# Ledger of designs, part 356: VH-VL binders against q0atu2

Target 1, 119 residues: q0atu2
Amino acid sequence: MLDKKARIRTSREYRNVFEKGKRLSGRFLIIYYVENALDNNRFGFITNKKIGMAVIRNRIKRQLRAIVREYQGQVKNKHDIVLVARAGIGKSSFEGMEKDYIAIMKKAGLFARNANKID
Below, E stands for the ipSAE of ESMFold2; O stands for the ipSAE of OpenDDE; V2 stands for 0.75 times the mean of E and O plus 0.25 times the DockQ between their complexes.

## First folded at step 17 (VH-VL)

Design uj17 (framework fv_recibokibart)
Fold by ESMFold2-Fast, scan of step 17:
Structure uj17 (fold): chain C 119 residues (1-119), chain A 121 residues (1-121), chain B 108 residues (1-108)
Amino acid sequence: as target 1 above (119 residues)
Amino acid sequence: QVQLVQSGAEVKKPGASVKVSCKASGYTFTGYYMHWAKQAPGQGLEWIGEINPKSGGDNYNQKFQGRVTMTRDTSISTAYMELSRLRSDDTAVYYCARDKFIWEELYFDYWGQGTLVTVSS
Amino acid sequence: QIVLTQSPGTLSLSPGERATLSCRASQSVESEYLHWYQQKPGQAPRLWIYGASSRATGIPDRFSGSGSGTDFTLTISRLEPEDFATYYCQQYGDTPLTFGQGTKLEIK
């Protein structure tokens, strides 16, 4: 399911995105993003305790990874992107998270203009 | 004490550009995002965009995209907003405001005093 | 974009009275991302209430904020002369960040 090379894993890598990048807030997500010197995109995910219990946070993280994977081919190459889940995300549907992701990526100029919507 | 001090009033002709500055003091300049907002005479506030002072990474309200550019100079802790192709409806007080670097505490805790930009022939 | 509508546009009251200021959002906004700013003529806005209900540093306890979803309220229990100003609500729940048009609190 996961490509190890497509993940931001270390605290140093997360700090680099926050410090060198831009950000954009959506309803359920904030993205931090920066161009990288690699041949591929890398994604990071942050779900803090304000979202809810570990079970809820783990579900959200898994759902966000699924959304990112589904739209991976539409993301402009050579970016490090960190998704930070916001307080209200635990009450959102999968469809709601997906719509917010698409909207925020388009606003950030990270998607091709023809990025697919849910139906 | 945290202070944001903006440049003085400007009078410009239609079609010109204006560059407003915001000098920060009393905190680590690169630890906070800087935002800019517009307030036309007798009107409310309108968000223009934000910049990461550490990297220069910037994002704008779509309404101003293509006419606004935000920059900074970390050596003098100063942020800049340049608005081009000025029209009469760009006449406004422009404010800079500080916001947390990370996703926590997302509010404008300190504001500059404002810079009046007048666009007239 | 999320549109914030404030009501009334102007509220004329006397010192000692209670003021209730409304802010309605076109879409639901998490309370953590709804803020209020006070602005006096000739001055910059000042953070007043953050996260719908938390008073900023130095703000008197006669000010309280409440609300969730689409409806938010700023209440001043007993107006003092220095409270007459314009109050703006703001959402940080979605880009672009937006402000209400303001409620001007003026002396009757």
Scores: ipSAE 0.596, ipTM 0.879, lowest interface PAE 1.9, mean pLDDT 90

Design uj18 (framework fv_recibokibart)
Fold by ESMFold2-Fast, scan of step 17:
Structure uj18 (fold): chain C 119 residues (1-119), chain A 121 residues (1-121), chain B 108 residues (1-108)
Amino acid sequence: as target 1 above (119 residues)
Amino acid sequence: QVQLVQSGAEVKKPGASVKVSCKASGYTFTGYYMHWAKQAPGQGLEWIGEINPKSGGDNYNQKFQGRVTMTRDTSISTAYMELSRLRSDDTAVYYCARDKFRWEELYFDYWGQGTLVTVSS
Amino acid sequence: QIVLTQSPGTLSLSPGERATLSCRASQSVESEYLHWYQQKPGQAPRLWIYGASSRATGIPDRFSGSGSGTDFTLTISRLEPEDFATYYCQQYGDTPLTFGQGTKLEIK
């Protein structure tokens, strides 16, 4: 689960990211992202009705949060990032979503190069 | 009603820079993303990148990333694409095109008329 | 990046004939993100079919789009003189956005 401080929670905060941010489209995800004035990253998640029933949308949200949490330490600090699930994501595997997330974050330049890695 | 009008043809020397404009009218300029595409003579289309006119946030095709800069001026509803360190293979017609700001409908519904940039040695 | 390959490169037909234009993607593309544009010499591209099968405003019923996954088709049931142009497919499924190389539909 993501820490509460790492979540975008209000409709106003989501609108701010859409209006002030950049956008990149991946295969199953679109990200909207903007640098924030905080000392941490925040993530938002949107699943629309075109994806499927509430059960499917809730599964997708849980899987995306798990993926974001796993790679949180590699994301450049001080960003608000909203993940929008695309139509068809419900047919993807967890691994497919994870690969798309990594690819789009790299394309956006949001993964830090100097992570703590000594090996 | 909706119209995208681009600046006129340009002839440049290798190594120079060119800045192409795209003036929008008939809609809320900041409600749509603006894209740029390249079409070399007798060839197909190639996506260069996109800009959010409201924020100025931009993203580029990696092929152009070191040489292209997209900007906008909201006071005159105009988007710009600047391409630097011009080479002969930059000779092309450059198009601006808009897409919906929202994530639900992503296609280029209106295009500018194109700007021919010729790089002549 | 997703590569779109259109075939044939040039299609020579007469008015009244049926045209079938192919667009194949190197990776699966959701239908909602596959589009077709028409371009005539000296003109900007124009949105023709969006989401693989939806006709844009003003596009005649003789045009239809179909396909899913990696294989997409634009069909013109009975060619009219104004239909001779170059048609490009485009994917908006992944960044960078990409176009096919085009199919030029020309009069025989």
Scores: ipSAE 0.706, ipTM 0.900, lowest interface PAE 1.5, mean pLDDT 91

Design uj19 (framework fv_recibokibart)
Fold by ESMFold2-Fast, scan of step 17:
Structure uj19 (fold): chain C 119 residues (1-119), chain A 121 residues (1-121), chain B 108 residues (1-108)
Amino acid sequence: as target 1 above (119 residues)
Amino acid sequence: QVQLVQSGAEVKKPGASVKVSCKASGYTFTGYYMHWAKQAPGQGLEWIGEINPKSGGDNYNQKFQGRVTMTRDTSISTAYMELSRLRSDDTAVYYCARDKFNWEELYFDYWGQGTLVTVSS
Amino acid sequence: QIVLTQSPGTLSLSPGERATLSCRASQSVESEYLHWYQQKPGQAPRLWIYGASSRATGIPDRFSGSGSGTDFTLTISRLEPEDFATYYCQQYGDTPLTFGQGTKLEIK
């Protein structure tokens, strides 16, 4: 699981990212992101009814947190990032979601210089 | 009624820059992202990028990265696209278009009328 | 980038005939993120079909969209004179957003 300090938790914090940030669409994810005043990154996760039933949405949320945790050290410092699951993500493999996450984070310029060498 | 009204045609020399405006009316300007697209003569559409009008946060198609800058002025509900270091192949009609400030309805429901930019010596 | 290939490039038909326009994606695109726009000479594009199959406001029911995965179709059941225009498909399924090169419907 992600450390508590690395999570966006309140409605106000989510609203801040949407209103003050920018976005970038990937195949299974849209990210909304903004630089924060902290020296750590924080992540939020949104799943909606278009993804599927509650059991599917809960699985997707769990898998996205695992992916974010795996690559947490590669993300540039000082960002609040919200991941919004898109239609079709429920039919994706874990590897498919992971690949999309890496691709979108690279397109956003959010991966640190050594991100390509993590594995 | 929703309208996106763009600035008039421009003629520029190679190496110059051009700044096109798109004035929104009939809706809450900050409730929609603004996009820009290029259409060269006789060609199809090419996406340039998008801007969050509330924050000014912007993302670009990598093809235009480094030459394009999007800005906005919320006091006059106007979005801008500036293209620098102009080349002959930048000759095109440039369109602004809006999409909703959400992640569910992602399509361009209203477009500006277009601005012809001609780059010639 | 997801490349969208439209075919045919030009389709010459008469009013009253059926038109079928194809849009093929280089990668799978969720139907929800595949859209069609109509453009007439000298005019801006206009949203025509969104989410592969939903008609935009005011679009006549002779227009229908279908498809999933990599293959999408726009069908006009019985052409009217005002339908002759260029149609573009667009994907919002991955950044950068891309458009097809267009299919021009022209009067035979």
Scores: ipSAE 0.841, ipTM 0.918, lowest interface PAE 0.8, mean pLDDT 92

Design uj2 (framework fv_recibokibart)
Fold by ESMFold2-Fast, scan of step 17:
Structure uj2 (fold): chain C 119 residues (1-119), chain A 121 residues (1-121), chain B 108 residues (1-108)
Amino acid sequence: as target 1 above (119 residues)
Amino acid sequence: QVQLVQSGAEVKKPGASVKVSCKASGYTFTGYYMHWAKQAPGQGLEWIGEINPKSGGDNYNQKFQGRVTMTRDTSISTAYMELSRLRSDDTAVYYCARDKFYWNELYFDYWGQGTLVTVSS
Amino acid sequence: QIVLTQSPGTLSLSPGERATLSCRASQSVESEYLHWYQQKPGQAPRLWIYGASSRATGIPDRFSGSGSGTDFTLTISRLEPEDFATYYCQQYGDTPLTFGQGTKLEIK
């Protein structure tokens, strides 16, 4: 699980990222991201009904949080990042989601250290 | 009526820059991302990049990164694409197109009429 | 990059015939993110089918889209003279966004 300080929690904070941020689409994920005025990164997670039933959406949310936590040290500091799970994510493996996360974060220029070495 | 109206044809020398405009009307300009695409003569379409008109946040196809800049002016509902250090293979029709702000309905429902940019010596 | 390969490059048919246009992706693309555009000479592309199978507003029901994974098809059940154009598939499943090279549907 991610520390409370590393989580986007309110609807207003999510809306801020969507409205002021940039966007990149990956195979299973879309990220919205914007630089923040804080000393740390914050992450948000959205899973919508097109993915599947609540049990599937909850599993995916937990797995995405685990992936984000694992690679937290490689993310450029001072960003708010929202991960939106795409319709096809429900059929993906954990490894598939992890690879997509790494790929999209690299494309966005958000990995600050040694990201290439984990591929 | 939704319309995207682009600036007129340009003829440029190699090494010059060109800035194409796309004026939006008939909808809330800041509610949709704006994209740009390239179509060389007799060829297919190639995505250049996108801009969030509300924030100015932009992302580009790596192929054009370093030569392309997208901007907008919300007071006149106009998006711009500037391409620098022009080469002969930049000769193409350039299109603007809109898509939804959020993750649903990600497709280009309206396009500008296109701007022909000719790069010749 | 996801590469989209359309076939055939040119399809020569007569009005009244059935047309089948293929789009193959180098990687699996969720159907929700596969779209088709029609383009006539001297005109901008126009959204035709979105999400592999949904007709855009105003598009005649003789047009249908289908497919999933790596294989997608645009079918025109009975060609009308106005249907002769170039059709492009496009994926929005991964950046960079990509288009197929197009299938030109021309009158025989």
Scores: ipSAE 0.727, ipTM 0.902, lowest interface PAE 1.4, mean pLDDT 91

Design uj20 (framework fv_recibokibart)
Fold by ESMFold2-Fast, scan of step 17:
Structure uj20 (fold): chain C 119 residues (1-119), chain A 121 residues (1-121), chain B 108 residues (1-108)
Amino acid sequence: as target 1 above (119 residues)
Amino acid sequence: QVQLVQSGAEVKKPGASVKVSCKASGYTFTGYYMHWAKQAPGQGLEWIGEINPKSGGDNYNQKFQGRVTMTRDTSISTAYMELSRLRSDDTAVYYCARDKFEWEELYFDYWGQGTLVTVSS
Amino acid sequence: QIVLTQSPGTLSLSPGERATLSCRASQSVESEYLHWYQQKPGQAPRLWIYGASSRATGIPDRFSGSGSGTDFTLTISRLEPEDFATYYCQQYGDTPLTFGQGTKLEIK
């Protein structure tokens, strides 16, 4: 689970990331990311109806939050990052989502060199 | 419930500036971005830019950058668009529009009635 | 900037006919950011279809949107007199936000 201060909570904050951020696509995930003026990272999660039924979308969102929380300490500070689930994510495993997340964060240059070190 | 009411028509000379207002009501003004669009006579729509009423942060279409300024006054829930150094091709109806964020969908759900700005010698 | 090209520029049809309006993007646009607006002379645009395929509140089910990537379509299955207007597609996937030039739907 993520602390409230580490979550993007308002439509304005999501909009800022989409409008000013960079985009990078992975196998199951797309990330939008931008530097913020805060002293912490914030994460947002979007699972649209193309993924499937509400039950599936809610499960995916919960699993993505768990993955992000586990690797939170390895993300370069002062970023707003939105994870958008791609349609195919509903058929992926938890491990598949985790692997994709690590790969795209590394590709974006958002992970610290030692990705296994957490606070 | 939601309304965007714009200021009345303006006639300006080339080289002048015009400031159009858009008064919002029926919702929390600082909770939604405001956009401005231009429509020349008989032509389509062209996006000018946006403002975040909460922060005052603004972003403009490169085509208008340097001549357009967007501001707001939160005490009266009003957004403004000022266009300077007016040319004849600035003659158009100018619209304000409220930005609705439905997670992955960013769109304009409510529009002002439009303000006709005529630039002539 | 992403250029949206609508075709045809003018579509002349009779009530009862099917209308198909095209919007093509110069580069890929995520469906969630492709929208359609209807505009009648002397009026402000009105949101009609958002996210490529979702009808705005109150829009009749004879209207449908489809498409992805660079090719999007607005279809009116059986034209009513009130449907004759100009339709604009718009993308919100990248800045600057852009609109197509419009398709004017007129009575034959």
Scores: ipSAE 0.012, ipTM 0.570, lowest interface PAE 9.0, mean pLDDT 86

Design uj21 (framework fv_recibokibart; at its last look DockQ between E and O 0.83; V2 from the best seeds 0.72)
Fold by ESMFold2, look of step 18:
Structure uj21 (fold): chain C 119 residues (1-119), chain A 121 residues (1-121), chain B 108 residues (1-108)
Amino acid sequence: as target 1 above (119 residues)
Amino acid sequence: QVQLVQSGAEVKKPGASVKVSCKASGYTFTGYYMHWAKQAPGQGLEWIGEINPKSGGDNYNQKFQGRVTMTRDTSISTAYMELSRLRSDDTAVYYCARDRFYWEELYFDYWGQGTLVTVSS
Amino acid sequence: QIVLTQSPGTLSLSPGERATLSCRASQSVESEYLHWYQQKPGQAPRLWIYGASSRATGIPDRFSGSGSGTDFTLTISRLEPEDFATYYCQQYGDTPLTFGQGTKLEIK
């Protein structure tokens, strides 16, 4: 679970990411991201209603939180990042979501580098 | 009513740079992403990248990374694409195209008329 | 990256005939992210079909799109003279965004 200071919580915080940042599309995810003025990263999660029923969307959100937590030590600091689950994500495996997250974060230049002792 | 008007044709030598403009009208310029695409003579379309005109934040196709710069001037609702260190295979028509700002219904609904850039030695 | 392969490269037909244009993706693309554009010589592309099956504003109902996964189709039920053009499929399913190489629909 991400701690509370690492979460994007308010509509204003989400709007800031969309308006002040940029985006990148992956197979199952779109990320919107921007540098923040904090000492830490913050993450937000949006599940598209086209994904499916609420039980499926809740499973997707839980899986995405787990993936983000697993790789949070590799993320360049001082960023607000919103993960938007795309319509096709409900058909993916956990491993598929994880692979897409890694790929899109690398494409975005948001992974700092291979840091020793973080694995 | 929505219109994207691009700058005129350019002829360049290898090694030079070119800056193409795309002036938007009929909509809120900062409310939509702007993309650029390349079409070599007689060939298909290739995506170059996109810019958030509100923030100036951009992402490029890796193929063009390091040679392309996208900018904008919000005071005149104009997007720019600059391509440097030109070579003969950069000869193409370059298009700007508008895209929605958020994650739903992402497609290029309006395009500029195109700008022919010719690179010859 | 996702490669889109269109077939045939050129389709020669007469007005009144039915046209079927194919777009095959190297990886699965959700239908929502597969689009078609029409381009006539000397003109910019124009959005034609979005989300695999939805017609853009003002597009005649003789045009229909279908498909899912890796196989997508654009069908024109009865060709009109103004329909002869090049059609491109395009995917927004992964970055970089990519286009098919086009199918040129020409008058026989």
Scores: ipSAE 0.795, ipTM 0.910, lowest interface PAE 1.0, mean pLDDT 92
Fold by ESMFold2-Fast, scan of step 17:
Structure uj21 (fold): chain C 119 residues (1-119), chain A 121 residues (1-121), chain B 108 residues (1-108)
Amino acid sequence: as target 1 above (119 residues)
Amino acid sequence: QVQLVQSGAEVKKPGASVKVSCKASGYTFTGYYMHWAKQAPGQGLEWIGEINPKSGGDNYNQKFQGRVTMTRDTSISTAYMELSRLRSDDTAVYYCARDRFYWEELYFDYWGQGTLVTVSS
Amino acid sequence: QIVLTQSPGTLSLSPGERATLSCRASQSVESEYLHWYQQKPGQAPRLWIYGASSRATGIPDRFSGSGSGTDFTLTISRLEPEDFATYYCQQYGDTPLTFGQGTKLEIK
């Protein structure tokens, strides 16, 4: 659902975000994130087996990708961000996941909206 | 075995800065996040923030943001917390505690012994 | 932020009695992210129960944790003298991480 260039795809790329970045825990999501040397943002998604069976994990991944796509324009440029689904996310609504994503991105300082430079 | 050993007690004047150390041993220092917490005399615990010892990447409780800086030195397996512009209500025991690097089973399994910081005029 | 309220603030009991300590969250917290720590005067906190119900290594089986949603409980089935301490609940279910104010278990 995200453009190819906006996706973290390889195990090495995921490991790079974990090792070189930092993290922040939210209600349904943990994010690991780091500035990149690219001209765009990249996103990765992790749903471990503790979340549920493959059909549930795949549904959560699709919903998270849709949320990320919706808010792409608000994310500060030049970041690699990995979203890890937490226990309880499978019982949340789409709106609940969306609310948590917005909250955690704001807490991380990754949303650019309302942040105006004073000349 | 796993140990977190903190620096000794400090007495500081209001407006000064204090830097507390936490030396890790008995495990791979870069394999765990390090957290810091505050406990004012006779009060409960308050989370200050966390640092990735591998990268130095740090995140803070908004209450302390702007006055706290966490760093580390991997060559000596030591984490640091510096608190600036000290006030009397910063008088507290400060603890370091380790936490898993990855998202599974996040809790503070080992803590430092604590460092008493007294801010007096 | 999620506020954790512990009750009672002080619990005065004798060795041999049962202790029940409450921790209530202002918002629902997944059980996996609620933990309990024991702290004795002059000492660092020690992990006691993690994930609401799992005993940490070396913790006696007289200790049990339970609960879900907003209500969590730490129970000590038969108090021993070494159990008199302050117990803190903690949530790791949202940033900032928060602790309850503590329940001090003291000898009557």
Scores: ipSAE 0.867, ipTM 0.933, lowest interface PAE 0.6, mean pLDDT 92
Fold by OpenDDE, look of step 18:
Structure uj21 (fold): chain C 119 residues (1-119), chain A 121 residues (1-121), chain B 108 residues (1-108)
Amino acid sequence: as target 1 above (119 residues)
Amino acid sequence: QVQLVQSGAEVKKPGASVKVSCKASGYTFTGYYMHWAKQAPGQGLEWIGEINPKSGGDNYNQKFQGRVTMTRDTSISTAYMELSRLRSDDTAVYYCARDRFYWEELYFDYWGQGTLVTVSS
Amino acid sequence: QIVLTQSPGTLSLSPGERATLSCRASQSVESEYLHWYQQKPGQAPRLWIYGASSRATGIPDRFSGSGSGTDFTLTISRLEPEDFATYYCQQYGDTPLTFGQGTKLEIK
């Protein structure tokens, strides 16, 4: 599970990322990201009803959290990052989501260029 | 009424830079992302990049990365696109366009009238 | 990147006829992220259809959009003189955003 300290939790925190951050659209994800004044990164996750029923949305969130957790150590520090699930993500495999996450994070410059799965 | 009014035509030499402006009115400038597109003579449209007018956060097409800079002046609701190291194939009409962004509506609902940039020796 | 290929390149028809424009994507695009624009000579593009099948404000009902996956279509049931223009499809399904090369609808 992603540490509580590593989560964006409040509407204000989300709004701050959306308004003050940059965005980058991938195939399955749109990321919004902004530097924070903390010593750690925080992640937020947004799913909407277009993705599917609540069960599906929750599954997607779990999968995204797992992906984020797996690569957490390779993300540049002091960032608030919101992952917005796009239409079609529910049709994607976990590997597809992971691939999209890695690609978009690299494009954003938040990942090391040679970021790999952490064992 | 929403309007995007761009600056006038430009003629530049190769190697020079050009800065095109796009003045927005009729809506909250900082509430929508601004995009820029390129259309070479007789050709289709090419996406250059986007900018968040509120934060200045930008995202460019890698094809233009390193040569394009998008900025904005919120005090006058104006977005700018600067293209440097101009070459002949940069000759085109450049458009600013507003996207309808908040989750599901990701399209360009309003466009500027376009700015012709001619690069010639 | 997602490549959008439009066909035909040029479509010559007369007023009153039916027009069918195709946009094919190199990979699947969700309908929410496929849009159409109309452009006339010397003018900026104008949003025409969004989300594959929704008409923009002020667009006549003779225009319709359909499709899913990799194949999308813009249809004009009965052409009016003002409909002759170039139509572009555009995807917002992945970065970079891309446009089709356009279909020029010209009067026969």
Scores: ipSAE 0.578, ipTM 0.889, lowest interface PAE 1.2, mean pLDDT 93
ESMFold2 (binder alone), look of step 18: mean pLDDT 93; pTM 0.949

Design uj22 (framework fv_recibokibart)
Fold by ESMFold2-Fast, scan of step 17:
Structure uj22 (fold): chain C 119 residues (1-119), chain A 121 residues (1-121), chain B 108 residues (1-108)
Amino acid sequence: as target 1 above (119 residues)
Amino acid sequence: QVQLVQSGAEVKKPGASVKVSCKASGYTFTGYYMHWAKQAPGQGLEWIGEINPKSGGDNYNQKFQGRVTMTRDTSISTAYMELSRLRSDDTAVYYCARDHFYWEELYFDYWGQGTLVTVSS
Amino acid sequence: QIVLTQSPGTLSLSPGERATLSCRASQSVESEYLHWYQQKPGQAPRLWIYGASSRATGIPDRFSGSGSGTDFTLTISRLEPEDFATYYCQQYGDTPLTFGQGTKLEIK
């Protein structure tokens, strides 16, 4: 449940991230990311119809938003980040998606601290 | 231009079946899910189910499960909804609607004109 | 299933007035999955607002949507004669997909 200020909502904004951003692939996720000129991070989510029926796509988007919200405080400020779900994600567990997200974000250098540690 | 054109009005007896068609044009038919909704006279909208025109995979509202079947014919870009064992409370306008996937936003961007099905004894 | 309750059922107003239509969900719905459709008698529904707050193509600026969680609103800042219609909210967050019962906006 990310608030509207933290969401990428327009096609223009998505296109900007895809065209100018960097890309990293994980097992279930691909991220596209670029530094923005704002004072906050924004997230976008793409669940391709290859994933399956609406109920599966909706579950995946809901779970990805929950994961992103849980770790949003660990993400380096001033980034637009788009998560693209890969076809295999429909059969993954919540824990599997969470693990993949953390791994990708760490590889991208986007986490300010180890996501598993309390300050 | 995107268009969804539905078959004409039907009058059926209780216990019969009705098959409504929805012909799509102006876009890649297999690229978008198709939904069906029911609207009884003077009432609101009720979701019946969805079909993936590419795979033929379907999913139904449990209220209609066992009586509804959704199919498609990709050669003529047409989706079908068949409702069996008709009852008087199946009298309604039935709509097909396209599921919009621009940036995966999941809403019904285009609707058919509706098909009135009257079940009379 | 998620039940959407719209209020009022009928809203009687005059052109030039402000209209506020409510849609409340029995459980939380993420805003990107809450949509509004307009329907006139004898016509199919038409997408009006998607993702709680985004106007569909061609929809006038006088229409705005807002809300999150369980409480959503559709606002018309200054009613025009063409705006008198029935408005339905819809959730796409969980199956079965559900619609509210509608708010009929009628001339006073």
Scores: ipSAE 0.007, ipTM 0.560, lowest interface PAE 9.5, mean pLDDT 86

